# VHH binders against a4qp31r305to451, part 19

Target 1, 147 residues: a4qp31r305to451
Amino acid sequence: PPGSRLVLMSQVCKQTLAKDSEKLNDVNIKLHRCSEAFIYLLSPLWSVTLDKCRNSTLVLGPVRTSVHIQSCENVRVVCVAGRLTIGGSFNCTIHSLTPTRPLLLPGNASLTLGPFHTQYPTLEDHMASAGLAVVPNLWNQPLLFGV
Short names: E, the ipSAE of ESMFold2; O, the ipSAE of OpenDDE; V2, 0.75 times the mean of E and O plus 0.25 times the DockQ between their complexes.

## First folded at step 11 (VHH; framework vhh_8emy_2)

Design m5 (at its last look DockQ between E and O 0.23; V2 from the best seeds 0.00; counts 0 for: pae E 17.4 > 2)
Fold by ESMFold2, look of step 11:
Structure m5 (fold): chain B 147 residues (1-147), chain A 126 residues (1-126)
Amino acid sequence: as target 1 above (147 residues)
Amino acid sequence: QVQLQESGGGLVQPGSSLRLSCAASGFTFRKDWMHWVRQAPGKGPEWVSSISGSGGITTYADSVKGRFSISRDNPSKTLYLQMNSLRPEDSAVYYCARTFEITWHGSKYTVTFDYRGQGTQVTVSS
């Protein structure tokens, strides 16, 4: 069933991981306490949470529901997502394509938001699988909550 | 220090073409994705197009797809936007950009596009 499985990637350190396997299709991904890592997950995903990651770069295939970025430091994220939420994060850069306004929770500082800029050969097929389109893109219209 | 300088804008009639240029310095141009963003009077910034560091990957907003083409020349550190079949709705100040910032003012925020240049005005008159 879509969205029924979780893949946990914990304490990935000083590594480059690139995955484009169909077994990641429609799964929930949690990246926890990753450090100095480059992580490429180029599949249509159900949801993604980054928690307590630092000094890392994450490039995601299209995420059907949500990307949550919480308690991260010096992290670059590139994603297409149904929703984007960021909280408690410092010195992070997020390039996104989202049809909803990014939600900025308390505790952020020195965030940079930018438009999605990544292409790979199967991206359009993956976007269709995740039910996402190029427009609307509201990356530059965040909603601030609780500040 | 990052420097970006846009040029090539002007006043044109509907259906005309223009080519915008952006001269870049102060960073490793060939490694960075580059972007065009535009801002019309009284409206928020609108992403137009992006291109990968090598130039092999391009993306466009639906409002300009099929009419605009982004390109880059890495030896000269120059980004381009070819704009064809211009419409009055394309009128805006066009900026090239590498990154963006968000700044906080108490309970309010501003989204600042990190476009180090002054932009170039494109006006498509009726």
Scores: ipSAE 0.000, ipTM 0.133, lowest interface PAE 17.4, mean pLDDT 79
Fold by OpenDDE, look of step 11:
Structure m5 (fold): chain B 147 residues (1-147), chain A 126 residues (1-126)
Amino acid sequence: as target 1 above (147 residues)
Amino acid sequence: QVQLQESGGGLVQPGSSLRLSCAASGFTFRKDWMHWVRQAPGKGPEWVSSISGSGGITTYADSVKGRFSISRDNPSKTLYLQMNSLRPEDSAVYYCARTFEITWHGSKYTVTFDYRGQGTQVTVSS
């Protein structure tokens, strides 16, 4: 069922990964210790977690539930997501469309926020599929938690 | 060379309407989201609205929801902002941008545009 599968991408280094497969639909993605990577996952996703990634760019299809960025450094994330959480991260940039206020957890420094800006041919269909086509964008209204 | 040029601003009374235009060139317009951003005197830039490449997705700041409408004409590479029920607090220089972001440095922040025009002044006053 949707949201039941986990795809772990660990230690993706110095490479470009581009995927737009239906096999990614409604999958939980975890990126662990990726570095100097360009990762494009252009499908409707269930959730995405970035953990200890560095010097990387991540462009995501719509994420139905949440994008969680933890302990990352110099990471750029472009995403449409139900919710966005960032903690323990340094010099990260997130361009997002999120109908909930981004949650900034402790330990962040030098965060950059911006509105979602990336177009690909099936984006709007994917947004509709993910239930994110007609939602507000609160990208610039972060909440600080525990800070 | 990427170029953006805003127009349509002016002095209007509260409650009136105004339509801004942004002429774009130098890039594949339809492949980019576009944004309207405004900056009032003494204030930092404020995001106003965004629109997807095809125009099918639009988003708005809470302050302008229900009053402003963003649209685009991809063949002519033009971005629009229909502003209705204008208020004095809408007074600002309005910019169209391809990318807009805010970097937070503790209590202060830095605003960055990849490309924007010279802006068009909107003044709402009785």
Scores: ipSAE 0.898, ipTM 0.940, lowest interface PAE 0.5, mean pLDDT 95
ESMFold2 (binder alone), look of step 11: mean pLDDT 79; pTM 0.779

Design m6 (at its last look DockQ between E and O 0.38; V2 from the best seeds 0.00; counts 0 for: pae E 5.0 > 2)
Fold by ESMFold2, look of step 11:
Order: structure tokens, then C-alpha cells, then sequence
Structure m6 (fold): chain B 147 residues (1-147), chain A 126 residues (1-126)
């Protein structure tokens, strides 16, 4: 069933990884302790968690459910997502298209939110596969919880 | 060369309306989100409103919601801001922008944007 698999990418360091395989379609992705990495996962995904990553850039295909960013430092994320949650993170930049208000949890400092600005040839097909529409986009209307 | 030219500002009384325009050139206007940002004397820039490339999504800062309306005309490459029920605190130079970022420092924020025009002065007094 979609959303039943987990792919853990741990300690990806000083690398550029680009994946667009259909084997990533509708999987849950956890990126853990990645450092100085450029990671492109250009498939329709089920969920993404970025945990304890630093000095890295992540470009995601559309994420059906949620993108959760926690305990990260100096990380840039570009995504289309059903929802977006950020906590415990410093000096991070997130450019997004999301139909729900981003949730900013405690422990963040110097978070930058910007509009989604990335295009790749199959993006629209992937958005349809993930059930994500162009409207609405609430990237600039975060909910601040516990801050 | 990307160019943005703001117009339509002026000196008005509280409660008045103004319509700002932004003429765009040098890029594919219909493919970009567009934004209004303002800067009052002695203050940093403040995001006002954004509109999606098709015009189907609009968003507003809480301070202007219900009073301001953003729109665009893609054939003429023009962005608009209709400002109703103007207040003295709306006095600022208004800029349009192709992109911007909002940096949060706890519950406070800083707006950074790539304005290209001179802006248009809106002054609400008396």
C-alpha cells in the first residue's frame, strides 16, 4: 500500500544524490544526520522527515502528506507538500507550495520561508499523483506554536 | 533586463482609496508570483500581499486584510493593489517584487525582497 515503506538515508556526507526512480513513489523518506549534501528526490513521495541534518540542500518532488524538519542547521529545502512542520532548527530556508499553514514549533531561530520556485519536467504529473493542487498556497502564513 | 515600475501613490486623507499599479517587463510575468512590500520611515520592509501567477491565490498581511485587494492582468503585465479605508499607518513607499523571503526570529520577522523600482509613495495624513 502507498505510504507503507520507509527509506532511511543516514549520514549522507559531502555528496550529491539525485534520485527519480519510480521505486521512491509513495514512500516515506527519513534523512538523518546528513551533512554537506545536495539531495534531489524527484518522485511523488508520501512523507519526508529531515532530522539532525546540517549544511545541506534538499529538493523534493511533491510530498503527499507531510514534510517535517527537526533539529537541522543551515539547511535549504524546496518542496511541494500537504503540510510542513519545522522545529528545533537554526538558519534554515524553506521554499514551499503547501495548502496548509506551516507549523513552526519551539526551538527555531532564523528560519526563512519563501515561495516555491523550482520546476522540473514531470513536476505537474507528480503533483497530480500526490493529490496536490496549485491552490491554495499558504507558505507565508505559518502557525507559531509555543514560541 | 527585469524592470518593475510602481505608480499610483499620493497624498490622501484617512478613509480614502488608492489603486497602485506595477508595470512589469523583461520576464514572463504570467509564470511568476508577484508581491507588494512597503517600507515606512524608520522601519524595515513589511510584506503586504502576494498573488499567484494565475491570480487564483491571494494572501494578505493581517494589518491590511479586508481593506486591500491584490490583482493582476497578465496580458498587460500589470500588478495592482487596491487600497481602501486608508489609515495613517499605511503611509509608506510601496514596492512590487517578483520574490521575497520572510525570516522568522521567534515570533518576529524580517522581510527581504528584490525590489527593482523606485516605489510609489503613499501618504495618509490629516
Amino acid sequence: as target 1 above (147 residues)
Amino acid sequence: QVQLQESGGGLVQPGSSLRLSCAASGFTFSKDWMHWVRQAPGKGPEWVSSISSSGGITTYADSVKGRFSISRDNPSKTLYLQMNSLRPEDSAVYYCARTFEITFHGSKYTVTFDYRGQGTQVTVSS
Scores: ipSAE 0.118, ipTM 0.622, lowest interface PAE 5.0, mean pLDDT 84
Fold by OpenDDE, look of step 11:
Structure m6 (fold): chain B 147 residues (1-147), chain A 126 residues (1-126)
Amino acid sequence: as target 1 above (147 residues)
Amino acid sequence: QVQLQESGGGLVQPGSSLRLSCAASGFTFSKDWMHWVRQAPGKGPEWVSSISSSGGITTYADSVKGRFSISRDNPSKTLYLQMNSLRPEDSAVYYCARTFEITFHGSKYTVTFDYRGQGTQVTVSS
């Protein structure tokens, strides 16, 4: 069922990874220790976790539930997501469309937020599929939690 | 080179309407999301609205939701902002932008635009 599958992408380094496969639909993605990577996952996803990634750019299809960024450095994320959480991260930039207030967990420094700005041919269809086509954008209303 | 030029601002009374335009050139307009941002005196820039490349997706700041409407005409490379039920607090210089971001440094923040125009002044006053 949707949200039951996990795809781990570990140590993607010094490369461009672009995927727009139906196999990614409603999948949980975990990016672990990616570095100097450009990663494009242009499908409606269930959840995405970035853990200990560095010097990388992530462009994501709509994420139905949550994008979680943890312990990342110099990472740029572009995403539409139900929820956005960021913790323990430094010099990261997130351009997002999120109907909930981004949750900033402890340990962040030099965070940059911006509105979602990237398009690809099937983006709007994917947004609709993910239930995120007609939602507010609260990208600029972060909540500080535990700080 | 990328160019954005805002127009349509002016002095209007509360409750009135105004339509802003942004003429874009120097890039493939139809492939980019576009945004409206405003800056009032003594305040930092405030995001107002965004629109997807095709115009099918629009988002608004809470402060303008229900009153403002963003649209675009890709053939003419023009971005619009229809502002209805204007309030004094809507007074600001309005900019169109291709990218807008805020960097937070503790209690301080830095606003960055990749491209924006010179802006157009909107003043709402009795």
Scores: ipSAE 0.885, ipTM 0.938, lowest interface PAE 0.5, mean pLDDT 95
ESMFold2 (binder alone), look of step 11: mean pLDDT 80; pTM 0.794

## First folded at step 12 (VHH; framework vhh_8emy_2)

Design n1 (at its last look DockQ between E and O 0.02; V2 from the best seeds 0.00; counts 0 for: pae E 16.6 > 2, placed apart)
Fold by OpenDDE, look of step 12:
Structure n1 (fold): chain B 147 residues (1-147), chain A 128 residues (1-128)
Amino acid sequence: as target 1 above (147 residues)
Amino acid sequence: QVQLQESGGGLVQPGSSLRLSCAASGFTFSKDWMHWVRQAPGKGPEWVSSISGSGGITTYADSVKGRFSISRDNPSKTLYLQMNSLRPEDSAVYYCARTYEITFNPKTGEYTVTFDYRGQGTQVTVSS
């Protein structure tokens, strides 16, 4: 069922990982210790977690529930997501479209938040599948927690 | 059933060009990213290029950037790889793949590329 499957991608290093497949639909994604990677996951996803990734770019299809960024460094994330949380991360840039206020957890430094600015042909359909809309977008209204 | 069949490989001299093709069947071709990967004797598989379902996004490994071009024809369910300025180090079996995963073995320090579907491959040999 949707949201029940987890896909772990660990130690993607100096590689490009690009997927646009029904196999990713409504799947939980975990990126663990990716480095110098370009990752494109252009499908409607259930959730995404980035853990200890470095020097990487991640472009996501719409994420129904949440994108969680933890302990990352020099990472660029482009995403449409129901929720966005960032903790323990340094020099990261997140371009997002989110109907909820991003939650900034302790331990961040040199974060840049920006609006979602990417387009691909099936984005609109994927947003519809993920139950996400273009408004409201609260990317610039973060909440600080425990800081 | 999903099927991928590569063709177009051969023996060529350095500096020459080849065009690989991959015939796909058994799935909705236009809904998936498609990939080229290669494997040389004694080496692990190497990602070469990827293209989005619509063809709007293409990516390349640094080793082939500026020399190789990936494209697709969705109506005929065919993937292509135009290889120009070929070098001896491009010699490998070239595979067409629908989906691949990269995993890391922390004990050995090696990564593994796993394909859910790929073809039998086509041999490319670049030699004087």
Scores: ipSAE 0.006, ipTM 0.257, lowest interface PAE 9.7, mean pLDDT 89
Fold by ESMFold2, look of step 12:
Structure n1 (fold): chain B 147 residues (1-147), chain A 128 residues (1-128)
Amino acid sequence: as target 1 above (147 residues)
Amino acid sequence: QVQLQESGGGLVQPGSSLRLSCAASGFTFSKDWMHWVRQAPGKGPEWVSSISGSGGITTYADSVKGRFSISRDNPSKTLYLQMNSLRPEDSAVYYCARTYEITFNPKTGEYTVTFDYRGQGTQVTVSS
């Protein structure tokens, strides 16, 4: 059933990882302690958590529920997501399309938020599959919590 | 058809112990790596522990190492998780899982593991 699988990618270092398989459809993704990596997950996803990643670039297919970025440093994230939450992160850049206000938890510094700017041939089909085909983009209206 | 059924959860006090079980059917249990995955309210799933088909190799997430012990009984097709010194942050629904896919990067020596968990899970709640 959708959202019942977890893909753990731990300590992906100094490499480019690209996956666009339908086997990732509606999967929860956790990226843990990745460094100096370029990670492209170009499928409709259920949720994504980035934890303790550094010096990396992540390009995600549309994420139905949430993208949670925690304790990351020097990371660039490009995503379409139902919700976006960022905490404890330094010098990160997030380009997003999200219909909810990004939630900024304590511990962030030097964050850059920008609009989603990426295209690939099946993107619109993936957005429809994730329920995000026609939604407003609130990337520039973050909520601050606990600051 | 593969089936996995978790049991043994409950409401306990901090410092308590609890033993989870997972009954497996529909595959050759002794050949597959098995795993425990947990999901706390409002968070994504978190890998907890893994065990090889023979039971000879076990691995644990840093957050549970030294407190949790994974084991299996291949004749009865049952996977176990012994949880000692439970903390409030261990509260979650716990799922047993098979490996769906595993890839290896020979340049870095790193593995990417995809888990397939199918049961309803078993709730563990640790209250102060």
Scores: ipSAE 0.000, ipTM 0.211, lowest interface PAE 16.6, mean pLDDT 81
ESMFold2 (binder alone), look of step 12: mean pLDDT 81; pTM 0.777

Design n2 (at its last look DockQ between E and O 0.68; V2 from the best seeds 0.00; counts 0 for: pae E 3.4 > 2)
Fold by OpenDDE, look of step 12:
Structure n2 (fold): chain B 147 residues (1-147), chain A 127 residues (1-127)
Amino acid sequence: as target 1 above (147 residues)
Amino acid sequence: QVQLQESGGGLVQPGSSLRLSCAASGFTFSKDWMHWVRQAPGKGPEWVSSISGSGGITTYADSVKGRFSISRDNPSKTLYLQMNSLRPEDSAVYYCARTYEITFNPSGKYTVTFDYRGQGTQVTVSS
């Protein structure tokens, strides 16, 4: 069922990874220790977790539930997501469209937020598939927790 | 090179309407989201609205929702902001931008950056 499958991408380094497969639909994605990577996952996703990634750029299709960024450094993330959580991360930039306030957990430094800015042909369809509304957009209204 | 040029600002009375334009050049306009950002005197830049490349997705800050309408004409590479029911608190310099970012520092200081924006157009709402 949707949200039951996990895809682990570990140690993707010095490469470009681009996928827009139906196999990614409603899948939980975990990116672990990716470095110097450009990763494009242009499908409706269930959830996405970035853990200990560095010097990388991630462009995501709409994420139904949450995008969680943990212990990352010099990472750029572009996403539409139901929820956004960021903790323990340094010099990271997130361009997002999200109906909930981003949650900033302890340990962040030099964190940058911006509005979603990426266009691809099936974006609107993917947003619909992910059940994500375009409003409200609260990307610039973070909640600080324990900071 | 990327160029953005805002126009259409002016002095208007509360409750009136104004339509801003932004002429874009130097990039494939239809492939980028575009944003309106405004800055009032003594305040930091405030995000106003965003629109997808095709124009199919639009978002607004709560402060302007229901009153402002963002749109675009990709053939002419022009971004628009229709501003209705204007209020004194809408007074600001309005910028169109391709990228807008807010950096949150541990000290509590916030910084704003643009990769590309115009010179801005002044909007003043006063009775």
Scores: ipSAE 0.881, ipTM 0.937, lowest interface PAE 0.4, mean pLDDT 95
Fold by ESMFold2, look of step 12:
Structure n2 (fold): chain B 147 residues (1-147), chain A 127 residues (1-127)
Amino acid sequence: as target 1 above (147 residues)
Amino acid sequence: QVQLQESGGGLVQPGSSLRLSCAASGFTFSKDWMHWVRQAPGKGPEWVSSISGSGGITTYADSVKGRFSISRDNPSKTLYLQMNSLRPEDSAVYYCARTYEITFNPSGKYTVTFDYRGQGTQVTVSS
């Protein structure tokens, strides 16, 4: 069933990890303590959490529910997502397409937001399968909580 | 070397339409996402719309969705913004840009960076 599985990617370091398998369709992804990594997950995903990652770049296929970025440093994220939440993160850059207001929790510094700016051949099909085709982009209207 | 030149603005009544153009040179236009950004007096630059290099993906600020339409013609290296049902709140200088970013500090104050090269084109909707 969609959204029932979790894939944990822990301590991916100093490497490029690229996956576009249909086996990742509708899974929850957690990236934990990744460093100096380039990570491409080009499948429609259910949710993504980045926790304690540093000096890394993450490029995601459309995420049906949420992308949560916490305790990250010097990380770049490119995503289409239903919701975006960022907390405790420093010197991070997020280029996104999201129909809800990004939620900025306490502990952030030097966050840079921009509009989604990448493409790959199956992106539009993946956006449709994740229910994110033809939605508004609210990337520039964050909601600040507890700051 | 990168050059962007906006045109097509004017003074119009509420409910009117305008089409803005942006002539581009000095880069591989068809490979880059392009953006429209607007700036009203006393306000910081505001993101309006973006389009993918192929033109297949378009995105819009919530305030203009359903009224504005971004498009591009890659052979002529031209970006367009069709603006329908114009409101006084749409009055601004409009720029095309290759990048647009907002950087936040801990207090929630922010700065805007975008890569503009042109003088912009003024859109004024009477109030």
Scores: ipSAE 0.346, ipTM 0.698, lowest interface PAE 3.4, mean pLDDT 89
ESMFold2 (binder alone), look of step 12: mean pLDDT 79; pTM 0.764

Design n3 (at its last look DockQ between E and O 0.44; V2 from the best seeds 0.00; counts 0 for: pae O 5.7 > 2)
Fold by ESMFold2, look of step 12:
Structure n3 (fold): chain B 147 residues (1-147), chain A 126 residues (1-126)
Amino acid sequence: as target 1 above (147 residues)
Amino acid sequence: QVQLQESGGGLVQPGSSLRLSCAASGFTFSKDWMHWVRQAPGKGPEWVSSISGSGGLTTYADSVKGRFSISRDNPSKTLYLQMNSLRPEDSAVYYCARTYEITFHGSKYTVTFDYRGQGTQVTVSS
């Protein structure tokens, strides 16, 4: 069933990882302690958590539920997501398309938000599979909690 | 090379209207969101309004909502800002932009964008 599988990518270091396989469709992804990595997951995903990643770039296919970025440092994320939450992160840049207001939790410093501008051939099909539309995009209207 | 050229500014009295134009070249204009950003002397850039590539969705800063109207003409690659009921606080150099970013430092933030034109001066006086 969609959203029942978890793929853990731990300690991906100093490499480029690119996946666009149908086997990743509707999977929960956890990226843990990745460093100096370029990670492209170009499939419709169920959820994504980035935890304790540093000096990395992540480009995600559309995420049906949520992208959670926690305790990351010097990370660039490009995503389409139902919800976006960032906490405890330093010098990170997130370019997003999201129909909900990004949630900024405590502990962030030098956090940059920008609009989603990435394209790949199957993007629109993947957005439909994830139940996401191009509007509204609320990337520039975050909610600040406890800051 | 991306080129943006703003025009239509001027010196007007409070309550007046102006329409700004932005001529675009060097990119696929109809595919991109476009934005108006303004900057008064001694202040940082301030986002004003945005419009989707098709023109179907528009958003506005609270300070201009109900008074300003953004539009675009994709065949002529031109972006517009209709400014009604102008106030002295609207005085600034107005720029069009393809994108911008917001950097948060706790509860404070800064706006950044890539200046491509000279901007057009709007002055609303007394």
Scores: ipSAE 0.515, ipTM 0.838, lowest interface PAE 1.6, mean pLDDT 88
Fold by OpenDDE, look of step 12:
Structure n3 (fold): chain B 147 residues (1-147), chain A 126 residues (1-126)
Amino acid sequence: as target 1 above (147 residues)
Amino acid sequence: QVQLQESGGGLVQPGSSLRLSCAASGFTFSKDWMHWVRQAPGKGPEWVSSISGSGGLTTYADSVKGRFSISRDNPSKTLYLQMNSLRPEDSAVYYCARTYEITFHGSKYTVTFDYRGQGTQVTVSS
């Protein structure tokens, strides 16, 4: 069923990874220790977790539930997501469209939040599939915890 | 090089309407999200609105929802902001930008632009 699959992408380094596949639909994605990578996952996703990634750029299709960024450094994330959480991360930039307030957990430094600024031909259809709308967008209204 | 030139500002009375324009050049206009931001004297910049490359997606700050409308004409590489029911608190210099960011450094919050023009002054006063 949707949300039951997990795809782990570990140690993607010094490469560009681009996927636009129905196989990614409603899948949980975990990016682990990616470095100097450009990753494009342009499908409606269930959830996305970034763990210990560095010097990388991630462009995601709409994420139905949550995007979680943990212990990352110099990472840029572009996403539409139901929820956004960021913890333990340094010098990261997130361009998002999210109906909930981003949660900034302890341990962050030098974070940049911005509005969603990327498009691809099937983005609107994917947003609809993921049950995500253009409004409300609370990308600039973070909640800070323990900071 | 990237160029953004805002225009259409002026002095108007509360409740009036104004239409801002931004002429863009030096990049593929239709591929980029565009944004309006504003800055009043003594205050930090405030995000106002964003629009996707195709124009199919738009977002607004709560302070302007229902009153402002962002649009674009990709063939002429022009961004617009229709401002209705203007209020004194809307007074500011208005800028168009490709990317608008809020940077958080500890308890300090700052707004940055990847590029902006000279801006256009909007003054709402009776």
Scores: ipSAE 0.022, ipTM 0.291, lowest interface PAE 5.7, mean pLDDT 88
ESMFold2 (binder alone), look of step 12: mean pLDDT 80; pTM 0.792

Design n4 (at its last look DockQ between E and O 0.02; V2 from the best seeds 0.00; counts 0 for: pae O 7.7 > 2, placed apart)
Fold by ESMFold2, look of step 12:
Structure n4 (fold): chain B 147 residues (1-147), chain A 126 residues (1-126)
Amino acid sequence: as target 1 above (147 residues)
Amino acid sequence: QVQLQESGGGLVQPGSSLRLSCAASGFTFSKDWMHWVRQAPGKGPEWVSSISGSGGFTTYADSVKGRFSISRDNPSKTLYLQMNSLRPEDSAVYYCARTYEITFHGSKYTVTFDYRGQGTQVTVSS
């Protein structure tokens, strides 16, 4: 069933990882302790968690539910997501398309938000699969919680 | 070097329309997202709208949604902003930009955008 599987990608280091397989459709992704990596997951996903990643770039296909970024340093994330939450992160940049207000939790420093700026040939089809539209985009209206 | 030149501003009455233009050079225009940003006196820069390189994706700030329309003509390397139903709150200098980012430092923030041009003044009286 959609949203029942978890794919853990742990300690992906000093490499480029690109996946666009239908095997990733509607799965939960956890990226854990990745460093110096370029990670492209160009499939419609259920959820994504980034935890303790450093010096990396992540480009995600549309994420139906949420993208959680926690305890990351010097990470760039490009995503379309139902919800976006960021906490405990330093020198990170997130370019997003999201219909809900990004939630900025405590422990962040030097977070940069920008509008979604990426295109790939099947993006629109993947957005439809994830139930996400191009509007509204609330990337610039974060909610600062506990700051 | 990157050059951006805005035009089409003016003094108008509430409810009027204006069309802004941005002539671009010094980069591969058709591959880059472009943005409109505005700045009123005494206020920080405000993101208005963005458009993908192909023109297939557009996004708007809530304050202008339904009234403004962003477009581009890639052969002429020109970005446009059609502004309808103008309000006094829309009065600002309008810039086109290749970047727009907001950096947060706790509850304070800074805005970064590429405003290579002089901007174009839009003034909506009353």
Scores: ipSAE 0.374, ipTM 0.759, lowest interface PAE 2.9, mean pLDDT 87
Fold by OpenDDE, look of step 12:
Structure n4 (fold): chain B 147 residues (1-147), chain A 126 residues (1-126)
Amino acid sequence: as target 1 above (147 residues)
Amino acid sequence: QVQLQESGGGLVQPGSSLRLSCAASGFTFSKDWMHWVRQAPGKGPEWVSSISGSGGFTTYADSVKGRFSISRDNPSKTLYLQMNSLRPEDSAVYYCARTYEITFHGSKYTVTFDYRGQGTQVTVSS
């Protein structure tokens, strides 16, 4: 069923990884220790977790539930997501469209938040599939937790 | 059954243009990344270009950037490669291939496809 699968991408280093496939639909993605990577996952996803990634760019299709960024450094994330959570991360930039307030957990420094600025022809359909809309967008209304 | 059939190759002079086509059948075309790869005599296969299922993402090998353009028509299940400013080093058999993943590691570009066509010969010579 949707949201039951997990795809682990570990140690994607010094490479570009691009996928657009139904195999990714409604899947939980975990990126672990990616470095100097460009990752494009242009499908409706269930959840995405970035853990200990560095010097990387991640462009995501709509994420049904949440994007979680943990312990990352110099990472750029472009995403439409139901929820956005960032903790323990340094010098990261997140361009997002999210109907909920981003949650900033302890340990962050030099974070940049911006609006979602990417498009592709089937984005709207993917957003609909993921149950997400263009409004509201609360990318600039973060909540600070434990700061 | 999955089928890919390339066409449009030929003998052309340097600086000329050529448009390749790939007719796809036997699968849901719009759900897959499509790729062009080429292989010259005595050389290994070389990745040329890729396009996402929706066509919203395209990428090219450095050797063809600014000269080649990949596109697709999902209703007709056709993949295209517009090749401009052709050079002798572009001479090769060109294949269209299907996959859901592409990996670029430094200067190495790897396409992990499950199907490719029989290819179409492109020869650039004065």
Scores: ipSAE 0.015, ipTM 0.280, lowest interface PAE 7.7, mean pLDDT 89
ESMFold2 (binder alone), look of step 12: mean pLDDT 81; pTM 0.798

